VHH binders against Flagellar brake protein YcgR (ycgR). Designs and how they scored, part 160

Target 1, 263 residues: Flagellar brake protein YcgR (ycgR), of Thauera aminoaromatica (c4kar8)
Amino acid sequence: MAELSTPSPASPAPLDGGRGDELEKFTLRGARQILQLLQDLITHRGLITAHTGGGHSFMTAVLKVDEERGRVVLDPSPDPQANRRALAAPRLTCVTQLDGIRIQFPLVGLGEGQDKGRPALFAPLPAEMLRLQRREFYRLQVPLAHELSCLLKAEDLARKPVEVSARVIDIGAGGVAVVVPTGAAEFVIGGTLPACRLALPDGEPIELDLEVRNLNRQTQRNGTEQLRVGLRFAALPRAADTRIQRYIFKTERALNAKARGGL

## First folded at step 13 (VHH)

Design X35 (from S3 with T58R; framework vhh_7pa5_2)
Fold by ESMFold2-Fast, scan of step 13:
Structure X35 (fold): chain B 263 residues (1-263), chain A 121 residues (1-121)
Amino acid sequence: as target 1 above (263 residues)
Amino acid sequence: QVQLVESGGGMVQPGGSLRLSCAASGFTFSTYAMSWVRRAPGKGPEWVSYISPLGGSRSYADSVKGRFTISRDNAKNTLYLQMNSLKPEDTALYYCARDLDYWDSGRFDIWGQGTQVTVSS
């Protein structure tokens, strides 16, 4: 059957520093655990969003774990500017998801070179990896075929009201991540967007208030930039929460059934 | 179902150019490394080119370096091979192949039916 295509997996934004204290118990520091988790990312084809600071990020993947040399081999961005920013950054914050579990880790000492005649980015193995096994951190990557959108009520540069239809790239119990065209609206972390409308496949759009949690600019292959906006559900009605969870559950089961069928 | 469909082959004179396309369906294209593999009459399969999942890493067989360029458009689930300065020795059936390994390529599980490229005067 037709496969739902995703050019790149929806990527969760980096965790806020204010949550660091409670996250220590989810931090992996054992060399064997780190190697196994990185290998699991390869085996399950987990794509990674690498944040380079200043709101910039790019998509990558761990292509290989080189245990002998103590390093990871990463897929460079097809955008040369993203690679230059990554190499100039003191640190990459890598964010991904494996079976709904949020994974985050730093990479320091990024370099560029070739191995086996193939260009790649290289970095020493991370000393730590965060693995969040919490229900509230589960994010469903929205299939492109669902064409799930959220109508955002925001403001432009002149503080005039604007409505922006944003594509929903991931969804969880606590919020959504959306993609908006660069310059379509201005967003402020911590700001509230009232009376937005989330369009799910079943029934009428859900009206809800959203809080801006994070902003990440990503450069596409053609050099254009997209803004990824992480939004938290504020004051979600029970009926809306039930519909969102039902969508997540049904979609997850459909994807699992499809995977068992031969994907 | 998982499927790869090649197109863009044809007849061309030596020194000419062709652009091959491969349309992928039935799997998450962006999470796989892809390769082009060709088979000339009377020969075994020859690996031609590799591209990583996000397209940042590419490699080529020595026989085609500097003449062929592999690329991909993950938004369109399409793989490309731009072939320039074609030689009679490039005459072959060209296959799009899904690579099981991200880095140590060579284990292919899904193949297209191929598109014929004939270089002759």
Scores: ipSAE 0.706, ipTM 0.885, lowest interface PAE 1.2, mean pLDDT 86
Fold by OpenDDE, second read of step 14:
Structure X35 (fold): chain B 263 residues (1-263), chain A 121 residues (1-121)
Amino acid sequence: as target 1 above (263 residues)
Amino acid sequence: QVQLVESGGGMVQPGGSLRLSCAASGFTFSTYAMSWVRRAPGKGPEWVSYISPLGGSRSYADSVKGRFTISRDNAKNTLYLQMNSLKPEDTALYYCARDLDYWDSGRFDIWGQGTQVTVSS
């Protein structure tokens, strides 16, 4: 009977630094804030996945925050090999969750030692901590039946203004992903699409500025090529944000109800 | 209900060995530091050993260092104390205790009922 090693829950991969600008608003750099958040991890007994690189990680916990010495005390792994890897790593990427919020922070300068006869790992306090609220990163897959669309104000290859009606495939508090026919417009990552119109089922389209964040060409099963465009909401009015959130919430509830056999 | 239940105690001759177990329930065991504490007849409680939540950090009282080994199985919610080279002075009621804090507290918020260890010729 082969003990099916229950796949260790895939340690949440560290968020790749490529989204640097978007993550800045969620990055804590204040010493007091960092200390508080570390203390909160202790108080709430948050376990941490520490990534050492090369696909390796181990579980740890913040055992103590030593403010006087400016260091964090971590629970060593019971696996000596993991500890060796950790100590050899130029940087640990620590990932955890507190109250549904993803927390990520780097530790550099890891060392081993003892405090009061207790072995521990020690690192200087992190210079920054990323605190990501799930809600902001949640993307609702838009049901096909909703036919959500976004009128994109873009340019063609000749830099002529064109309007492209794009189907919204996912939506979150921070933006939308849309699909457009290949060649419908020229999109540049980091470019802004002004005065676009997002059509929600609940009323008039929302006028908003969109920033192109991702471009992915996708080939459909039928051989048709489509362009998936990830768009960030730029300067979203509060009222629009509220409507978007309401839509997401309502849709999620409906989907969950359906999944539970209620509809 | 939060509970700790010790077992594995008994009578042993000097130089003998025992393995104590502590079954934890009613809380997320893997997120707590745990300790063994003992109380000998006519004496106050004595801390014996500490283990961190993940088990990477362990410490021992000088009186048991090199003879006792603390361990835990978080999947089984169980704390262990392997006691080797037992001495008459190790005779005590052994308690499993949940550490209130991870580090430097020496404070415990939950105790088991204890298991009796008697070392006698």
Scores: ipSAE 0.860, ipTM 0.950, lowest interface PAE 0.5, mean pLDDT 90

Design X36 (from S3 with T58V; framework vhh_7pa5_2)
Fold by ESMFold2-Fast, scan of step 13:
Structure X36 (fold): chain B 263 residues (1-263), chain A 121 residues (1-121)
Amino acid sequence: as target 1 above (263 residues)
Amino acid sequence: QVQLVESGGGMVQPGGSLRLSCAASGFTFSTYAMSWVRRAPGKGPEWVSYISPLGGSVSYADSVKGRFTISRDNAKNTLYLQMNSLKPEDTALYYCARDLDYWDSGRFDIWGQGTQVTVSS
């Protein structure tokens, strides 16, 4: 089933435009929020990959926000061909990150000129900016050796309560993805599974309300089908949030230490 | 630690050429605008040239425009100043400077030690 496609925060590739309805909650449209985010890119010296279409892109930076004229000043490419492609494009798709937060925005109406005796590219302020918090899109792939599980409280086809132990395949601040055998329970996108239990190391299982976000069927080589279920944490308690973040940090650190020790 | 080291200065006759280099270390060079600033004997500092972080925008003082070319190699963390058609008036100590402001340049926080350029017959 449909799910949000999100590359890593460091990836220069644009997000899929066909996921517009799923990205709406991450989209900023307030003029003051847009100005502040652009100013943050300047303050934190965020470099931008600008996509001009046809597989072409170049590196740029926001050099200045001209609030009175409602435009940004961009660093031109030292490659004249890249600048010609940018000026000919009906739209630039700009991708960057700040402290692991992925930022993407369009620029339309690009022009060129000079200010203070030096070349610059100018574009009107974007009407929208996508801002994906690191916490919202980062997912740790759970090592098989950890045997992480979530006990789901769901219903069967006859609406009878059933408990399903599901293997957790990825985990983030906003939710988990689990795998269950096809037919083990009935899931409805947007449905709530109350009082599920997430088994994390170092303590008692965490009791959570989960919302079904997506469903995807998989066929194994032996012909058996499994269902991948994407689940969002509903009203996550602070203590539970802290334990989940500790697990993610500890596991990531251990994986990084293993890679560094081996190389 | 953060450092800028200039080189390439020397003595040259009027009409000659020199290429100055500035090696940057201890910071992300590609995210800063850079400038060259010179100081002639008995004079105050004079801004010479500016280059934007990615190198797509450059500007020059009127006194050097058409004769000097600023460039940068972000992969090598190096800033350059190609000086052609040198005049006795170009005799000065040349400094590499890190610019804190991307566009409204002139606020410098890190300077090199300078490299001496002498133009004399």
Scores: ipSAE 0.634, ipTM 0.857, lowest interface PAE 1.4, mean pLDDT 85

Design X37 (from S3 with L54I; framework vhh_7pa5_2)
Fold by ESMFold2-Fast, scan of step 13:
Structure X37 (fold): chain B 263 residues (1-263), chain A 121 residues (1-121)
Amino acid sequence: as target 1 above (263 residues)
Amino acid sequence: QVQLVESGGGMVQPGGSLRLSCAASGFTFSTYAMSWVRRAPGKGPEWVSYISPIGGSTSYADSVKGRFTISRDNAKNTLYLQMNSLKPEDTALYYCARDLDYWDSGRFDIWGQGTQVTVSS
């Protein structure tokens, strides 16, 4: 089953389509914003990994944005098979990175031709582009001293409600990873845990819905077995998002200061 | 630090072949379009050939089309020009040039020292 994946900004792998609602706030749909971002790819020389489906991809670049015709000009692959695969694909998923910013966008209606005697691939301008800052991929390793916890509302094997206090081991903009004793509850990948409570320092617990994204059984060196659960924030309110980002920012600053003999 | 170094020039008879190389350093070679430009004695520079950053798009001056082949190895940071069926008119100093424009028009900012190609006798 699918694992919660937050690839580094340098990773060529596209983000999972099942995260569409989580990624909406990072999606650009304004025509001017799309044109500017495509021009930024040219100006900053961002190479693109274009995924054609079936595990196939090729390297390309935006060579030109043709505003008059509403299309992009793409560098073809020197491999004719890659170009044929791209032309046969119903869509390309294009992934690139500029200065810690991950950019991802679909291209539909790919064609081939020549301009000035130069072979090129052409596609209509994308209707949307995903733009994620490095901070969206950052996962703070939670200091043990913070005793950060999340009260999970789950079910046992008999579908009876149970509450499990889980230790938060890392936290990011999109979710948390927690550890629970093996057998404490039944978790199903893709399942929703409603009305869980995330306890942050300096405030009341945040009530939120969590989606189970991955499960990993871990045996500690002392022989203790535990379950690591990756959880995605579902429909996170802005106030909660602000508090989580503030905690991450403050904690990272404190850790950096402490490393230099400070706080 | 940014540098282009050409090699592979020499003296050949008409109908002969040469392969020019250009070693790039100090910049991310794979993100730039590249060109070969030549200058014959007493003449201005003549653009010879273009290759896109990935290498899927190439173009040639009419004077060399069908005889010359431009290619690149981005893993080795090297640009090539395979020159076949050489003519006396191809005698020139050949420059590797970094092209600032991917597509619309050529603007060159970094040039190599050049490599001499002489086609005679």
Scores: ipSAE 0.677, ipTM 0.862, lowest interface PAE 1.1, mean pLDDT 85

Design X38 (from S3 with L54M; framework vhh_7pa5_2)
Fold by ESMFold2-Fast, scan of step 13:
Structure X38 (fold): chain B 263 residues (1-263), chain A 121 residues (1-121)
Amino acid sequence: as target 1 above (263 residues)
Amino acid sequence: QVQLVESGGGMVQPGGSLRLSCAASGFTFSTYAMSWVRRAPGKGPEWVSYISPMGGSTSYADSVKGRFTISRDNAKNTLYLQMNSLKPEDTALYYCARDLDYWDSGRFDIWGQGTQVTVSS
């Protein structure tokens, strides 16, 4: 039955729709950017997993970008059933990876035909493509024992400047998530917090401009509410990027070593 | 280290069949289009057949269309050519070739040593 999908391995699987807001900044919509990324898939011989829905997928490749006709030429599956499913699908979700970069895009209006006497699948150029480096989305959960903090330069409800020391709960190459008491400051998605100070072990605090990405309320066991704030690093200097990556690497290795020793 | 090795050639009577194999090593076979090319004694090379990286797209020279079938097994890094209804005109040394370009041109950079096919009564 359609409701009872047969389990099939999906690796790589399409990204969760609940992360749409966080992924928008990695979404390409410019025609030239899309053409260049598709050409990069050809040049670097990137194989694509195309998901047709209902737990089905097949392997394909972009064989050619036809700029004049505004379409891509795709390698059909050697399995005719997979091609039939693809042609019947309202859309394909295409997923690939090149050199640590995850690429995902939809194709709508798939057709079949021949080019140069060779069978091919054709689709209009996608209107959008996700281009996401693994490092930009990877998050290290910060151990409570590290007591990592970020001093936020924000405004209160009366729009007066306030400084809030926030606990860092996760950290990645692109930003941090912090927790603050409800009402400590006002945060607006897309707003910039200038000259905040991130305190890492081994050195002076890093001065950063942070952009508010998302807000989520959390309730503690004692019933106290906290606000989780997702913050993006704006124009991060190379030296700061190096220190953040070094902290992530060292902490991850220490946690892995402790886990192996604990068993 | 990058290598293509053909096998399966031999002598056969007109109307007979042979299956050629090409074992690939030293590169990611599944990301390349592949072709079969033949050379008869005293003649230039003639392209015979093409297969796309995933194997879903194939094409053939008019002289072999309907008689030959190209296929590949990417898990085994192997290319095949099934030859049916063989004719004396099919007598040639058959080469496996790696195509640098997926679609627009047939630029071959790596060739096997070839396997001899002889069709005679």
Scores: ipSAE 0.670, ipTM 0.855, lowest interface PAE 1.0, mean pLDDT 85

Design X4 (from S3 with T28R; framework vhh_7pa5_2)
Fold by ESMFold2-Fast, scan of step 13:
Formats: C-alpha cells, structure tokens, sequence
Structure X4 (fold): chain B 263 residues (1-263), chain A 121 residues (1-121)
C-alpha cells in the first residue's frame, strides 16, 4: 500500500496531481456523484479558489450546473486580467472547502460568453473530483473488539513514574481519547506524557509523545468512576502518521461495509 | 440578526446622480448574489439590477441600462448602486434584496426597508 502523504485539507495550495493511487480512494468519477457534489457547492455557497498556473489564482463560484449542455457556469473575476489568464490557461485547478471537507477538481476548455444576458465563464463538467475529509476533525470510534490500547507514561499523586494501559475509545489524525480508572495517574491539561506506546494491529507499538488536552470524569452505571483523557500527538513521525491513517481508513471501510451488509 | 440597510437616497434634479449603499450584516455577504428592486408610487415592484457573489457578473433592467452601475465591496459587506442621468421615472423607493438563487435570480428572502429617491425639478 502506498504511503499516504497529503497536506491538510484546509491548505489552499493544490494537491500533487501525480499521486495517482494514493488519492484514488478519495476521487469521485461517477457522473451522478460529480453532479451532486457540484450542486452541494451551490447549495452551501462554497467559494472556490481557481489556480491558473504560474502562481496565479482568482476567486470564483459555481453559479449553475447546466446538465443539458454538460457544463458549469462560473462567476467571472471582477479583474479582467484574471479572466484573461484563466481563459489562456490549459487547465484550472479548483480548490474549495465544504464543512471541513477539502474539494479539488480540474476544469479544461474554459470559455466565456453570456447566459440570460449575464457574463459568465463556462467549462465542461469535470471528469473527476477529489473529496478529502478534514483529518483533524475526524474521530473514529474504536470498535471494542479491536482492544486498542495506549501505554501511558505518567505520574501518580506523589509524582512517581507509573505506566497505565489505557483503552483507546476514539482515534483521529491529531490524537486519541482514552479511558483510565480514576486515580490510576495524575493528568494536567497542557502536560506532556513522553514515550507513550500506541498499540495498533499489524505491527509494533508506536512510540510517541502525547499532550493532555482535556479531562472528563464519568460515572458508569455500576458506580465506578472513569477518567476520559483527550491526548494530542506531539511531533508525529511520517511513518507513524501513515500507520494511524491506514488503521482509521481500513476500520472505517470495514464498518461501512458491515452497515451495508443487508444484501 | 440578518439585516440589510439602505442609504443614499434623496432629492435630485433630472440629469443628476445619486449613489445608493446597502449595508449587510448577520450573514456571509460574499456568498450571495444581490439585487436592487424599486417600487414607484402606485406601481408594483420592478427589478433593477443584479450582481453575482464575487461581482464578476452584472445585469440590468432595460429601463436603466447604460445609466446605472451595480457594484459590491465584499470586504465591507456593502452593495452599491451608482445612478447617473436620473429621470423623473426613476422616482421610487429602492430596496436591496438577497437572492437565494445564484443564477436564476428572483427568489428574494431578505429585503431592506428601502431608501427614497425623488427626481424632480
């Protein structure tokens, strides 16, 4: 499996078009999916940064999807020079965000004209659209059957070193949430836990530094108190990031397949 | 609270000019197409002008083409209507309106209270 190396979905710069298989799972090619996503951009009023090459870009929006003519209607720039650059470009790379989801697509064959007496830019419908969930906001609820754990290097009430095996309840690109018994260790918001070990399936535990972000005490139905600890990954190596993302993707896909398994 | 507040109306002689402003608040102004609509005494509403969300596309009613110019400043959340060569027939209460549809125009959900323009000697 190829190593997934993508910038934050919030980045305005276009993603590398030569990454082929790495981005295929995030690429929409179905005509209905493309039409629906373009309509979602209209409905949610998504502004688009259109890159024309050479470091040039302009702001636009999809004003209409003309299904009969197989084209999109785009808002021209109020700057005539930006429009001239766009029309001269062999391709536009369009980048936008919708509710934390990064969307990127090419437009080829840009033209100008009028529709209903209004100036507009026109382009054929894109053959593909990239759709990336914002990784910092996504949290996978870890299935209990996976028994995912993180060995925390912490301190007790007397500031003596202790190791606590904590159950991972959710995981994202930026961190994990774990559950520990009340009193197992002391946690301070903003404190760092060095050299902790995250146990993922299919490999050795990942050694990483964790920052305490939040604490929430919960009382279970049996009266037992547990502490939920939110932990941020500090200085995560690329290989570790790739393994975590692979686990999240595989697990989400398996859960989605199970949910659709009424065939 | 979503609001549109018009200003800049007044009395002017035929051939004169006025610049109307519309201050928008409570919504992402740059993501909406906007229109100017007027209502003359004893008449129904008449659409005057349209501008796309980013200002790259504009259109005008035949009665005002060549005399009026619509524009917007998205950084200031403000819509403008520059009115030149004013005629007595331009006398009306002028409203700015938020378009629900980017392109097909005419489905307005929010209106200002209007600003009065009177063209008379």
Amino acid sequence: as target 1 above (263 residues)
Amino acid sequence: QVQLVESGGGMVQPGGSLRLSCAASGFRFSTYAMSWVRRAPGKGPEWVSYISPLGGSTSYADSVKGRFTISRDNAKNTLYLQMNSLKPEDTALYYCARDLDYWDSGRFDIWGQGTQVTVSS
Scores: ipSAE 0.646, ipTM 0.859, lowest interface PAE 1.3, mean pLDDT 85

Design X40 (from S3 with S59E; framework vhh_7pa5_2)
Fold by ESMFold2-Fast, scan of step 13:
Structure X40 (fold): chain B 263 residues (1-263), chain A 121 residues (1-121)
Amino acid sequence: as target 1 above (263 residues)
Amino acid sequence: QVQLVESGGGMVQPGGSLRLSCAASGFTFSTYAMSWVRRAPGKGPEWVSYISPLGGSTEYADSVKGRFTISRDNAKNTLYLQMNSLKPEDTALYYCARDLDYWDSGRFDIWGQGTQVTVSS
């Protein structure tokens, strides 16, 4: 039987560090919290993809936390070339997932040697670990047939109010990504768009305050430029959150049924 | 059903070679460290060899170092023990065992039925 694709394109690619302040609330820096999370990886047998840069990675696992020496013991790769690349890298970016929890952390100063007569890779304990629940990073790719739109209340180049109907291309618990024509409105990262209206298939449009989080210019195949805008839900009402989650669940279920041969 | 099934034992003369296999089923094989343990007639169990979950780390008992090689194929859910330069004292029933702990101890929770190795003239 065919396997379904992962719903998130971030798997297992590292999350962007340029999101600094947004990821801070999900970042663990306490020594006891870090030790506990590393121990959870051991207890739950979490395999780790370690990225060494240049598009290279290898599979490993935390075998032991050595609190006395302040280091982790990692399973070497059976491929000697992967181990050589890892040892040459100034930093490893480690990514894993346990029961819908995404965990990411850096390791710096990787070395090799033996522990209890066994070959091992060693690294100092990470100073920080990122821990995200699926709902915080999952984004549903919106089917074009749904014609999902959001009416944005923004400002034009002269700072005058303008309304822009934007196509929603992805949606998650924390926000949406939309596409607008270049020049349709001015967007400022950190700016708030009040009383925007998100149209879902079931019921009346949802009135939402949206915060601009990121901006990406994209060139279409015909040479036309469009702007992709990442928007965060500000002060999302409970009823709106329920409707958005219901839409995500139903759409994911329908896409999964279609992928399995139309049931 | 969690199961380990050994094969590849037999009779061999001193100096000969044998390759043991252990087929694993009913669990995610790649997330467990594995060991080989043997029991000779009239003696207690002796740990022989260890391999880490991804196969990058191995260890051997002093009695078999340089003669035996442990390996695993996670895609095939199979553990191996290549035994070279066999001696009469290697005569034993050989078990594969699933190690509950990754690193600090040899706590085994699942064992196979064993495969008999006899080294004699």
Scores: ipSAE 0.638, ipTM 0.853, lowest interface PAE 1.3, mean pLDDT 86

Design X41 (from S3 with S59N; framework vhh_7pa5_2)
Fold by ESMFold2-Fast, scan of step 13:
Structure X41 (fold): chain B 263 residues (1-263), chain A 121 residues (1-121)
Amino acid sequence: as target 1 above (263 residues)
Amino acid sequence: QVQLVESGGGMVQPGGSLRLSCAASGFTFSTYAMSWVRRAPGKGPEWVSYISPLGGSTNYADSVKGRFTISRDNAKNTLYLQMNSLKPEDTALYYCARDLDYWDSGRFDIWGQGTQVTVSS
């Protein structure tokens, strides 16, 4: 019934591809960084959920990094059908977690064979790996019924102070995304909005300083234009952090229960 | 605490079968490769079989290949060795061992107490 905008750090589900530009700063592309992260998965015994497409996945592990041949050695599934699906897939999306940090990477060109007489799956080293810190990873899509709002202190086109009540569409430990009518205010990426007020259920609005992170214009089916603004919490008092985390946790549990057939 | 407990040994005649079990506790069983190692009377330890963490890769000593099958049930934290077509030469104390290396196997840190297998007419 209800979807979260981004899975929790512990979720095996792959991240939304539409967030690729926002995730670039968390993407490792250096060969040494990739090798080190793969070795960390081996050292800390990180199990991997490998998604083969069509809703199929299997559990694996990186058993060895073969730097000379530029490939990883993966544990095959004991289920032969899962191995056949993996070998037929154009790519695997591998998802794992290390000490609360989400790690995700693609593997392309999966093959099977033997190394030292032992069956294994082999894949070229990934060209990129995602490494997300816990606080910025998770975004909860705010249920429409909650009607969360944030009063933004911004400037109009003439640089005159304005207050805009914006609807909160998603929320995480590091920030919120809000929707405002196009032209209601001017936003500059990297700009700070001081003393904004986030309205959560069960209490007074939380006063927060917000930093503009991204801007996306959207045209609705009825022709109305809206501006989606991504906002980072510049500083969080402990009490505010606690209330935000409690809202996220409570809402996540309710949505998960509803998705499994709860009310 | 970390522990491995073997069972299933016994006395059988040549050509007989036995199934050994190893119950693991105190660690995340599914993240470790496991091995069976045996020690015959008056001889040093001989590696018998290997299984990868998820069970997709197995290996066997040439002396047992085709007769023994290693398997694991990660939901039950249990390792198995199915032993068929047993020979007098298979008589040994069989140990369950936790392997520290996923691929370059042979570094064992935790061992069970062993279970005795005796094959004689």
Scores: ipSAE 0.604, ipTM 0.851, lowest interface PAE 1.6, mean pLDDT 84

Design X42 (from S3 with S59T; framework vhh_7pa5_2)
Fold by ESMFold2-Fast, scan of step 13:
Structure X42 (fold): chain B 263 residues (1-263), chain A 121 residues (1-121)
Amino acid sequence: as target 1 above (263 residues)
Amino acid sequence: QVQLVESGGGMVQPGGSLRLSCAASGFTFSTYAMSWVRRAPGKGPEWVSYISPLGGSTTYADSVKGRFTISRDNAKNTLYLQMNSLKPEDTALYYCARDLDYWDSGRFDIWGQGTQVTVSS
């Protein structure tokens, strides 16, 4: 199925900056935070894929952060064609990973020069950097005993409103996957399901908007057909985010305890 | 485990050429800047050449500039030094060194055992 949300944290492909509020919570704009993250890339030797547009990219690294001149020093490509392409680009989109954390940032105004005979590419410090924790893409497989459900507000074939109680099969910080019987409702990738209700333990259901990310029709071993629907949290309140993370943490710890000491 | 092994040294006449190799193992070679450093008999170490992690930036000591070329093959974890127009003054033990500093100053933590280069008539 087509995936509408962020790719894997390890993927070098750039993330769409138009992911709305989902990416905003991971965006660093403080000058000190940006300088520290760039310095972390140097310290931990993070290689960077720099996208120059038109499907072109090259490998680079931050060699130095020059705070006084407000610029980063980048390793040029050993391929002169890649360097010429980068210098001609109005913008670079830089993608890297540090300890499973995806980092992405723009560079504008790339130039070429030398310092003490060392060729380098130079760019002004980025105004923002995206830092996505690896854990944000983690999905907990929901135990059947938990009976976790989400009430979906969807439409049937005639575009009439229907409510479908769907079983939640996995859950993460960014969304859930649910299973519905084939034909229970019609789903369109990119469509929004407003005012759905996610039932978590220890409280009232959470009302939130869900975006359909992917659809996968599956045939069970008993011959029953089910539709797996991947759903993104479109507008997640902080309190809901806290409850979801707490549920994931508690459930993971309980499963690990069973694996180590129980069965 | 972490190891640098130089090869390709030997005896050559003035004006001759040699290609040195350095095989790296036990670390992610492509994330480190690398240098060649030489030591002539009775003298201290002299930095010869530097290459950035991805190979896009190189520098040379004035004594070898225009004659030596540093390069790397990150897929093979190998560093090279192509030495042309060799002079008797180039006679030294040549070391491959892992450079901790990408830009301002060389700090080396891992060295090879060296390969001997002798330029004599």
Scores: ipSAE 0.651, ipTM 0.860, lowest interface PAE 1.3, mean pLDDT 84

